VHH binders against q9y6x5. Designs and how they scored, part 99

Target 1, 379 residues: q9y6x5
Amino acid sequence: LPPKLLLVSFDGFRADYLKNYEFPHLQNFIKEGVLVEHVKNVFITKTFPNHYSIVTGLYEESHGIVANSMYDAVTKKHFSDSNDKDPFWWNEAVPIWVTNQLQENRSSAAAMWPGTDVPIHDTISSYFMNYNSSVSFEERLNNITMWLNNSNPPVTFATLYWEEPDASGHKYGPEDKENMSRVLKKIDDLIGDLVQRLKMLGLWENLNVIITSDHGMTQCSQDRLINLDSCIDHSYYTLIDLSPVAAILPKINRTEVYNKLKNCSPHMNVYLKEDIPNRFYYQHNDRIQPIILVADEGWTIVLNESSQKLGDHGYDNSLPSMHPFLAAHGPAFHKGYKHSTINIVDIYPMMCHILGLKPHPNNGTFGHTKCLLVDQWCI

## First folded at step 3 (VHH)

Design o6 (framework vhh_7zox_3)
Fold by ESMFold2-Fast, scan of step 3:
Order: sequence, then structure tokens, then C-alpha cells
Structure o6 (fold): chain B 379 residues (1-379), chain A 125 residues (1-125)
Amino acid sequence: as target 1 above (379 residues)
Amino acid sequence: DVQLVESGGGLVQPGGSLRLSCVASGFTFSNYYMGWVRQAPGKGLEWVSDINSGGSTGYADSVKGRFAISRDNAKNTLYLQMNRLKPEDTAVYYCAKEGYDRYYTSWEKPAFDIAGQGTQVTVSS
């Protein structure tokens, strides 16, 4: 039988939550599987960019989803609505579900993973749900498991996305132990439901399951605001994205805009595009604006206003608070193995290996994930 | 239970002025971006102006220098002062509240939802 893989994302699940809260269901999953304690995500540490990096193995400058809000200077297109179905934004890479469908007469299934409701290189996920945040985890799981058992050609790659704990992380902040404890317990219960459903349907022993996330979360405060309006007048630039990474398109001389911004706050770094640190791999794409502002951890860039966010993400990807984890279980994975860290771009070539797919050129290193896999020699 | 009630439209000659008002209820007005969008006969929705919770403003190029958006958080009221009106400004004007997009893009970039019936502005000689 062909190998099968279910990839599950709980948005905004900071790796450090595993140390500070109890997860009995997730711990049982890990006990008979593998845990990667930290996944170093791509910059910027936001939902759309990192979800697309997981399924392409590419840095944002290579796959083209460089933010949740984007402007393309060459075509003059603006990604202003997350419901925009324009393939233009997604066509700079080939996600794994497209590769899965094209190489071996296989099907893919998707419950809300970013990009799966868009035709990419004229190929859309064989089975998918249009994004709707009101659809329950249970309904998403029911559809995925139905498609895994009742499809021709067979579904070999399936994805499931859930919005928590990100929404609550923003609302309460990750340091609100009482509210975050309740949210994280509910997520652990959903993991228990997932495992129980797969066991009841006879899928558990033969299905590879990866549980991961796109980024973490850090505590924000009304005491840590950077008011961009105090630095520069709106007439000098167009704002493409605001916080914690501001994307600035100058309407006047770029150097003049840069000089007005450069020394405005000790709590943000101001970069001309060519000066963005190489370690970010965030430079070589027309959707990256001429000036980028990067706020320090826990600082929020605002336009003469208060911020209601008590938690946020998007910050420097070297920060442990921005890192998710990865847990996996199934016939491809060792049992009871813990690994310290991988890069988020390493997930794609590992998944291609498990599914027997030839990966597209990517930024991941298969060697980084070898120790997780039973069919590989870890030396 | 969001309600937005627009008023202040009417018939005016080219070069004239109008002040639009929008009374909001059912949410904490002071916490949201507010804006004005318009729809000319037979055309789609056009973004006109926005104002954030702190009072920072943006304008479409077609109205910049002629229109001024403002808010009164104590009265839950949004205003649009329209000066030097042109026939091209003829449209139904809608008050718009910050909405939330999928994938939490609303935390970084507000989308705007209209909820009222709008107010008709006709600029004719």
C-alpha cells in the first residue's frame, strides 16, 4: 500500500508551552513517536509565510509569500484580502500536495491549510474545504478521515489546520497562565480526539501523522509601542505591512525616508532592502519592499494608537519564543526519540521522502531529519 | 449586533461641500479602525478614507486634499467632511467598520465591512 501522511498544524503553538503546561494526550503521542523540541521557522515569523515554507521547503524570498499583506512592485498587484484566490501570489513555488498529485496518480486532501483552496500551477488539492473559521475541528477531522478511507485515486497526503492557540495568544498573551492553560487543555483534548478517531477507523497503525505549528508567540504591552506617525508623515510613503515588521514603499527619495526612520526608536531596526541581514533569507523577491522595519521582541509598531494585542509574532526567527515544535507518529518514525532542533524548511524534504516523492529544489536539508526516520541510518 | 447609520448626503452643486456622519453601536467604537467606502452607479466599491483608533488618517488619491475624515469616540460617531465636490464624487457612501479576515490577517491589516444602507451623494449642476 502506498505510504500515507497527515500533516496537522495548530497555529501559534510556541515550543515553550510544552515545558510550562501539561499535555497528557500529546505526551502519549510523543511517547510512541518522535519529538523535535524546537523548529526554527523562516523570517518573517507569520502564518502565511511559514505555512507555505512547511509545504515547499523554501525561504519566503523563494516561495513568494513574504507576508500576510503584500505588494508586488513589478506587476503593481496588492494582496489585500486573504480570501484572494489569485494564483499569482502562490505560483513561485510548488507545494507538496501539487507534487503528490502529479507524480504518482495520487490524491491530496486539505482542511483549511493556507493555499489549498487556490489552484497553483493549474492544480488544486483533490479534496479541500474553502477557508471558514467557524467550521469545527471535528468537522475538519471528519472530512479528512473520510477522504483518507474513501478516495480514488487514494489520498496519500492530507493536511489539517486549526487557528488556536494563535487567536487566544494574541488576545490574552502567552504569559496569561489561567487563560492559556484553558486554551491549551482544549487543544490537547483535540489531539486526543484526533488519535481516537484514527484508531476507531483503523488508520492509526498505517498512517504517518505530523503535529506541528508555524510560529510561537511573545508577550506585548501598551508600554512597548513604537508610534510610526511620530517618526514620519504619511505623505512620504505607502504602508504595505505594519507590525512587527513594517514594509515601507517610499513616495519620495528612498534615502530621505530611511533617514527619517533610522533613529526614530531604539526598539526597532530599520533596513534598506539590500541591508537586510543575510541570515533572514528575506531580500531577493519583488514583494519585499525597499525599506523594512523590524521591531524588537514584544514591541508593537502603531500609527498613533493603542494596541489591544497582548501577544504577537512576526519577530526575528532566532528568538526561541517564535519557535514551534514538531511531533510525529507512524510507521516511518522511531518511537520514543527526542531531537533538539530542525529548520522549518527541513520538513518538506522529510515528507517527500516518507511519501516516495521527488522533491522540487528546496532550502531544506534531509540529513537534519534522518534521525527521526526508521529507514535511515543516523550516525 | 453591529449597527452603522449613515446620514448627511444630498444633492449639491459642483464645488460645494457636504458633511457625512455615521453613528455606530453594538461594539466598542474607540477600539476599531473606521472608514468610508463609496459605490458610484454601475460600479464597484471604492475605498475613500480611513481613520485608526488613535486618529491617524488615510485617503484615496481621488479625494486627497478635498476630504477630511474624523471621529468622536465619546459620541461613537465617524465624520467625512467633503469639500470641492465633483460630479465624479456622486455615489452611495457607506460607513465601514474594521472586519477580520481569515488566517488572522486582521491583526496586521484591517479589512472593512459595511453594515448600513449608506447615504446618497449627488453632485450635479
Scores: ipSAE 0.000, ipTM 0.244, lowest interface PAE 10.9, mean pLDDT 88

Design o7 (framework vhh_7zox_3)
Fold by ESMFold2-Fast, scan of step 3:
Structure o7 (fold): chain B 379 residues (1-379), chain A 125 residues (1-125)
Amino acid sequence: as target 1 above (379 residues)
Amino acid sequence: DVQLVESGGGLVQPGGSLRLSCVASGFTFSSYAMGWVRQAPGKGLEWVSDISSGGSTGYADSVKGRFAISRDNAKNTLYLQMNRLKPEDTAVYYCAKEGYDRYLTSWEKPAFDIAGQGTQVTVSS
């Protein structure tokens, strides 16, 4: 029987939530599986980029989804809600569901994930739901489990995406213990529902399940704002992305724009594209703008219009507040094993190994995840 | 088809009070967070207040202690009680349904879907 994998993402699930709140269902899952306490995500620490890094094993500069809002300087295309399904944006990498369908002549299924409702290299997930935030977790679970049991060729790779706790993290901020406790308890109950459904349908014993996330969340404040309009007039640049990483396309000389920005706030770093720190792996792509501004943790870049959030992400990927976790259970995984840290790009080659797929060239290191797997030796 | 109909605006003196209402249709009102956003003359949209499906509330610092948001799920109606109004509160007030998408987090753009014409609040000098 071919191995099967269900990849579950709870958007914005900060790693240290596991230590500060009780998760009885998740803890039962981990007891008979594995836990990676911190996953070091890619920069920028946003939903679109990190979800695509999980399924491609590539840094953002390599897979081309460099932000949730993008401009391509070569083609002059803008990435927005109305054109996020243009294959152009997604075609710089090959996600695992495409590889799964093409190498092994198997099916993939998606109860949502960034990219699964887009034909990428002329291949769309065999079964998928168009993204719709109004669709309940229960309906997503019903569809994914139906496809896992009732498909030919068999579904061997499946995804399930949920918007929480990211939406509530933005709305309330991660330090709102009362509201976050309610949200996180609801997520734990959904994990319980997932496990019980898989057991009821006879899927649990032979299915590998990964529960992970794309990023964390940090507390923001009206006392921690950087007003970009106080630094530079709108006529000098086009704003491609705002906060906490601002993407600036100059309308005048780049050096002149840089000089207007570089000393404006002690709470942001201003980089010319070639000066972006190498550790970010955020430089070598036409969708990365000539100047980027990186706010310090908890600081928000705003315009004269009073747009704000109580929680946010996108910050430096070295920050523990930006890190998610990874938990997994199934025949491929050890039972009761805890691991400290992996890189988010390491998930892709691990998943390829579990599914018996040859990975495309990637930035992950299989050795980093060997300790999680029963058929491998941990040095 | 989401419909939001705002009412209750008008001209009021500084220190006065108004109660805004928003009647919602075309979606399951009780399942969504709802909010109020405003646009002052010559400015962009500013988030004012929100209320979750469970009744948890949030307020902008500029209105904390003066405004109170509430909802009546049986009537599909959202309210904003505005007390101790200031000239700076002069704006068109829009009722908003939480409309975040996977491609935009809840607070990126827009945090809320605005579907109505709004209601004008003018606080006299």
Scores: ipSAE 0.000, ipTM 0.204, lowest interface PAE 12.4, mean pLDDT 88

Design o8 (framework vhh_7zox_3)
Fold by ESMFold2-Fast, scan of step 3:
Structure o8 (fold): chain B 379 residues (1-379), chain A 125 residues (1-125)
Amino acid sequence: as target 1 above (379 residues)
Amino acid sequence: DVQLVESGGGLVQPGGSLRLSCVASGFTFSNYYMGWVRQAPGKGLEWVSDINSGGSTGYADSVKGRFAISRDNAKNTLYLQMNRLKPEDTAVYYCAKEGYDRYLTSYEKPAFDIAGQGTQVTVSS
C-alpha cells in the first residue's frame, strides 16, 4: 500500500505555548512520535506566505505569495483580504498536492489549506472543501477521514487546517493567560479527537500525521503605534500592505519617499527593496514593493487611528515569538525523539521523501529532518 | 470594550417568523461590517448574513430569500428578520462585528468576532 500523510495546521500556534500550558493529548502524541521545538518560518511571518512555503519548500520571493495583501506591478492586479481565488497569485510554485496527483496512482484531499480550493497549474486537490471558517473541526475531520478511507485512486496526501489559536491570539493577545488557556485546552481536546477518530477508523497505525503551524504571536498595545500619516502624506505613495510590514508603492521619486520615511520612527526599519536583508530571502519578486517598512516586535503601523489588535504576527522571522513547532507520528517517524530547530521550508522535501515523490527544486535541506525519520541515518 | 447584546430568540413552529436584535456598544457601530453567525447543536459556527457600513448585504445559500439583515446606525442596532423558519435553522444566533484579521481567516466572507451570549432559536413542532 502506498504511504499516506495527513498534514494538520493550527494557525498561529506559538512554539513556547508548549512550555507555558499543559497539552496532555499533544504530549501523548509526541511521546510516541517526534517533536521539533522551533520551526524557523519564512519572512514575512504571515499565514498565506508560510502555509504556501510549507507545501512548496520555497521562500516567499520564489513562490510568489509574498504577503496576505499584494500588488503585481506587471499585471496591475491586487490580492487582498485572503478571499482572492485567482490562480494567477498561486502559479509561481507547484504545491505538494499537485505533484502528488501528477505521480502514478495518487489522489489528494483538503479539509482546507491556503491554495487547495484554487486550480493551480490547472490542477485542484482531488477532494476539497471550499474555504469557510464557519465549518467545524468535526466536519473537517469527518470529510478528511472519509476521503482517506474511501478514495480511488487512493488519497495519499491530505490536509486539515484550523484557524485557532490565531484568531484568539489577535483578539486577546498571547499574554491573556485566562483566555489563551481556554483556547489552547480546546485545541488539545481537538488533537485528542483527531487521534481517537483515526484509531477508531483503523487509520492510526499506517498513517503519517504531522501537526504544525505557520507562525507564532506577539503582544501588541495602544502604547506601541507608529502613525504613518505623521511620516508622509498620502499623495506621495500607494499603500499595498500596512502592518507590521508596510509595502509602499511610490507615486513620486522613490528616493524622496524613502527620505520622508527613513527616520520617522525609532521602532521601524525602512528598506529600499535592494537593501532588504539577505537573511529574509525577501527581495526577488515583482510583488515585493520598492519600499518595505518593518515594525519592531509588538509595534503596529497605523494610519492616524487606533488598532484593536492585542496580538499580531508578520514580524522578523528570527524572533522566537514568531516560531511555530512541528510534531509528527507514524511509521516514517522515530518514537520519543526531540529535535531543536528546522526551517519551515525543510518540511516540503521531508514530506516528498515520506510519500516517495520527486520534489520540485526547493529551498529546503532534507538533511535537517533526517533525525526524525526511521529510514535515515542521522549521526 | 466591545459589547454585543442579542435578543429576540424563542420557540417557533416550522414556517414561523422571528426578528432578532443586537445592541452594540464600545465602538463606532456605523464604521463596521456587522453580521449574524449561528451554532446548531453539536456543530461549529456557520455564517448566516452580513451588512457593510454602506448597507450592502450578503446571505448564506441556506437562508437566502428567507432572512433579511438590516441596521439602524442611529440606535447602534443590528436586526435579522427570519421568515419561513425550518427545523434546520435551530441554533444559537450570535451578533458579530468585523474581526481583527481579514487576511487570514476567510476566503469567501469577512471574518467576524462574536462577543455576546447569543440568542437561542428553536424551530419545532
Scores: ipSAE 0.000, ipTM 0.173, lowest interface PAE 11.4, mean pLDDT 88

Design o9 (framework vhh_surovatamig_d1)
Fold by ESMFold2-Fast, scan of step 3:
Structure o9 (fold): chain B 379 residues (1-379), chain A 126 residues (1-126)
Amino acid sequence: as target 1 above (379 residues)
Amino acid sequence: EVQLVESGGGLVQPGGSLRLSCAASGFTFSNYYMSWVRQAPGKGLEWVATIKQSGSETDYVDSVKGRFTISRDNAKKSLYLQMNSLRAEDTAVYYCAKEGYDRYLTSWEKPAFDIRGQGTLVTVSS
């Protein structure tokens, strides 16, 4: 049977949630599939960057979606609601749905995955939904399953994105057991609905399904604030992004701005662009600003204001709290196999292998995912 | 051009009520999260409340929970803030804010608010 893959993302699903809450539907999925307990995401640990890394296999400095808010120093464009569909922002990489459509005259389908409503290298997903957070999971699922069953050329790659548990993680914080239990039970029920729908339509036995996420969540507090206004006047710089990674564009000499910021808080690291740690792979792109501020886990950067966030992400990608998980089921995957850790960039070459596509050059290592696959051996 | 026009402010006594309104134009109102932010005299901007595109989900700063209610009318392209049990500390200029970027990002993740209006002054005084 021709290879088909459905990639599902639940935004902000911290890996540790699997050990602290009950997921009967997800556990049934894993029992007959595979689980990767931790996925080490890319820096910065934000929604747009990591979703694009999943489908390109590239670090943010290479694919160009370096933050959820961006400024390009060369073209002087801002990434905002006025130009978020401008292909300029997305054209530094080739996502898997574009490769899928161009290599074998196949179709792709997308329910809200970041970038899928944008023509990238003059190619848009064959079937897609314009982003709208008010569209239910059921409607997204109905469209995806319809396209998987009723497409010519056939849909071989499909994506489905859901905003929770990220929104609730921000509102309540990951340590609020009562509220997070309610939210995570709803997500598990949606996974149950997904499996049931695929079974009813005769898709389940021959479809590869990956359930993953872009990042985790950490607890924040009004007692852990870094007031940037206490260290530097707003007239000295333009703020491109704020918290927990601030992107600073100086209006005066860069060294003067750096000197005002470098000792601002013991809970924040200040980097000149060229001094950003190599392990972040966050340096070589015009959209990375001359000065980057990185808050310590659980600390929020503010501009003389209070913060009501009880949870946040964007922090150092070495932090386990920032890590999502990956679960998968289908003919390509072993049954009942558990793996400890992969890198989020490793997902792309694995998906290319499952679909029989030639991957574009990428930062992933196929060897890291071999043990998940029935047609491979572990080394 | 995006325009946000706030109204409904005024002088009220502690314990009183006010309803603020914001008229929006120049964008598809129903596609965006909307927020109220305020600035007290000599203070920075403080986020007060946010409402989802559909109106199904709302969030509030802790100091106004149970006292303020944010709502919207997508057909009229209008945002509202019902303010009850007002306190002297609620004295501020209130701004209606469209989120600067709404794809996949909640109000929690936005670096700044897209403030277009002059705001409406609320003074709570005995």
Scores: ipSAE 0.013, ipTM 0.355, lowest interface PAE 7.9, mean pLDDT 89

Design p1 (framework vhh_surovatamig_d1)
Fold by ESMFold2-Fast, scan of step 3:
Structure p1 (fold): chain B 379 residues (1-379), chain A 126 residues (1-126)
Amino acid sequence: as target 1 above (379 residues)
Amino acid sequence: EVQLVESGGGLVQPGGSLRLSCAASGFTFSSYWMSWVRQAPGKGLEWVATIKQEGSEKDYVDSVKGRFTISRDNAKKSLYLQMNSLRAEDTAVYYCARDKGYTYGSWYEPSYFDYRGQGTLVTVSS
């Protein structure tokens, strides 16, 4: 039988939640599998960019999903929640479900992972659900498990996406222990349901399962706002993305806009595109705007208004608060092994190895994940 | 038991005006931020406007700023959207939504609304 992999994402699951709350079902999963305590995500630390980095092994400047809101300077197209189905935005990379379907005539299945309802290089997941936040975890799980058991050619790669704890992290902030405890317990119960369903269907012993996330969460406050309107008049620029990374498209001379912004707040860094730190790997793409503003952790950029956020992400990827974790179980993985840190781009070449696929050129390093795998020697 | 019922949609000419209403029941309306979201034919859900519990703070998507006005009446448990200078691009089903809080430019933003109504259709056409 060909090897099978289910990739599960709980959006916004900060790595240190594992140390501050009890997860009996997740801990049982880890006990018989592997845990990577911190995953260093890509900059900017947002949902669309990092979900696409997981499945392509590429930095955002290389895969083209550089933010949740984008403008392409060459084609003059705008990307937003209402226009995310245009293949143009997704075609700068080849995600793993496309690679899986084009090699050995295998099938892929998807429950709402970003990009899976879009034909990318004229290839769409063999089985998929259109994004709809009202669809329960149970219904997503039912569809994925049905497709894993009843498909020809066989489904060998499947994805499952869930919006929590990100939505609650934004609403309550990660420091609200009462509300976050309730939310995280519900997620642990969903992990328990997942394991039980796979066992009942006879899938558990032969299926590789990865549970991960795209980013973490940090506490925000009405006391930590940067009012962009106090820095510069709206007539001088077009705003492409606001917070915590503002993407500025100048309507006048770029240097003049930069000079109005550069010393406006001690709690944000202002970069001309060519001056963005190399460590971000966030420079070489037409969708990255001429001026980028990066707020300090926990600071929110606003336009003469209050922020509705008590938690946020998108900040510097060196911050531990922005890091998710990775847990995995299955025939490819060791049992009871803990690893400290990998890069989020390392997940793609590891998944290609597990599935026997030749990876497209990518920014990941297979050596970083080999200690997790039973068929590899660890240094 | 939580219910949101929209009304006021219809066919209108470009440059025209409509006022949408939403009647809320089954929860303490005055304790929640409320929003209007819309879905154009063949497109995803788009956030339009939001209003704080007491009506003191309002926010809008840039494309409707200066044309649309969100308001509420806590005594009547009602939410309103005054839509002026309507454009063909405003054609959509409009939903009243109970807000969990929002973040602009995020894929999961529609999931911040834990309840929404069945919607009211607004068609802007000549």
Scores: ipSAE 0.006, ipTM 0.193, lowest interface PAE 10.7, mean pLDDT 88

Design p10 (framework vhh_7zox_3)
Fold by ESMFold2-Fast, scan of step 3:
Structure p10 (fold): chain B 379 residues (1-379), chain A 125 residues (1-125)
Amino acid sequence: as target 1 above (379 residues)
Amino acid sequence: DVQLVESGGGLVQPGGSLRLSCVASGFTFSNYYMGWVRQAPGKGLEWVSDINSGGSTGYADSVKGRFAISRDNAKNTLYLQMNRLKPEDTAVYYCARDKGYTYGSWYEPSYFDYAGQGTQVTVSS
């Protein structure tokens, strides 16, 4: 039987939630599988960039999804609607579902993973759902399990995306224990439903399942705002993205805009594109703007208005609050193994190995994940 | 067409209670997150509360423990029970349909794609 893999993302699942809340269903999953306690994501620590890094193994500057809002300086196109179906934005990389369909002549299935409802290199996921936040987890799961069980050619790679705990993390902030405990208990129940459904359908024993996330969450406050309007007038620039990483396209001389911004707030770093720290791997793409502002953890950049977000992400990827976790179960994985840290770009070559696919050139290192796998030596 | 009609606002003394109602039409009400946002004199829009299709609720810290959001899917009606009202609760209250979660911006004003005309709540002696 060909190997099968289901990749599940719970958006915004901060790694340390596992230590601060009870997850009986997830803990049973981990007990019989593997846990990576921290996944070091890519900068910027946003949803679309990191979801695309998981399935391509590439830094954002390489795969081209550099933010949730983007401007391409060469073509002068704007990406401001996250449901934009223009393949242009996604064509700088080849995601694993495309490779799966083209190399192995197998099918892929998707329940709303970012990019799966877009034709990329003229290839769209064999089965997919258009993004709609109103569609329940149960309906997404029903479609995925139907496609895994009833497809020709067979579905060997499937993805499932869920918006929580990100939506609630933004609304309440990660320090709101009452609201977050309710949300996280609901997610644990959904994980229980997932496992039980796979068992009832006879899929559980032969299916590899990865549960992960794209980023974490940090607490924000009305007391931690950076008013960009106090730094610079709107007439001097076009704003491409605002917070916590602002992308500035100057309308006047770049150095003049930089000088107006550079000392405006002690809680914000201002970078000319060529001065962005090398460790971010966030420089070599036309969609990265000439000036980037990076707010300190928990600070929100605003335009003479209050923000009501009590939680946010997008911050420096060295921050533990920005890190998700990864748990996995299935015939490819050891049972009861804990690993401390991997890079989010390492997930792609590991998944290619499990599926028997030749990975496209990528920024991941297969050696970092080999200890998770039963067919590899860990030293 | 999508329509949201609020009622139940008025003048109330500090410590009093009001119940706001919102009748929805022109869409499948049971499939949407619904919420209440308010605008106090001279201030921007502030998210107050929301409720998902299954009845799970969220509240702003300023109203937590005092306000209760609920819905009746059979009647296409959203409610906000407001208890122990304070002068700071004085605002126009808008019933709003959730735009649908958009990655990274779920409770900003842009999160809601339709709002009603609003109902005035004044908390004063």
Scores: ipSAE 0.015, ipTM 0.367, lowest interface PAE 7.1, mean pLDDT 89

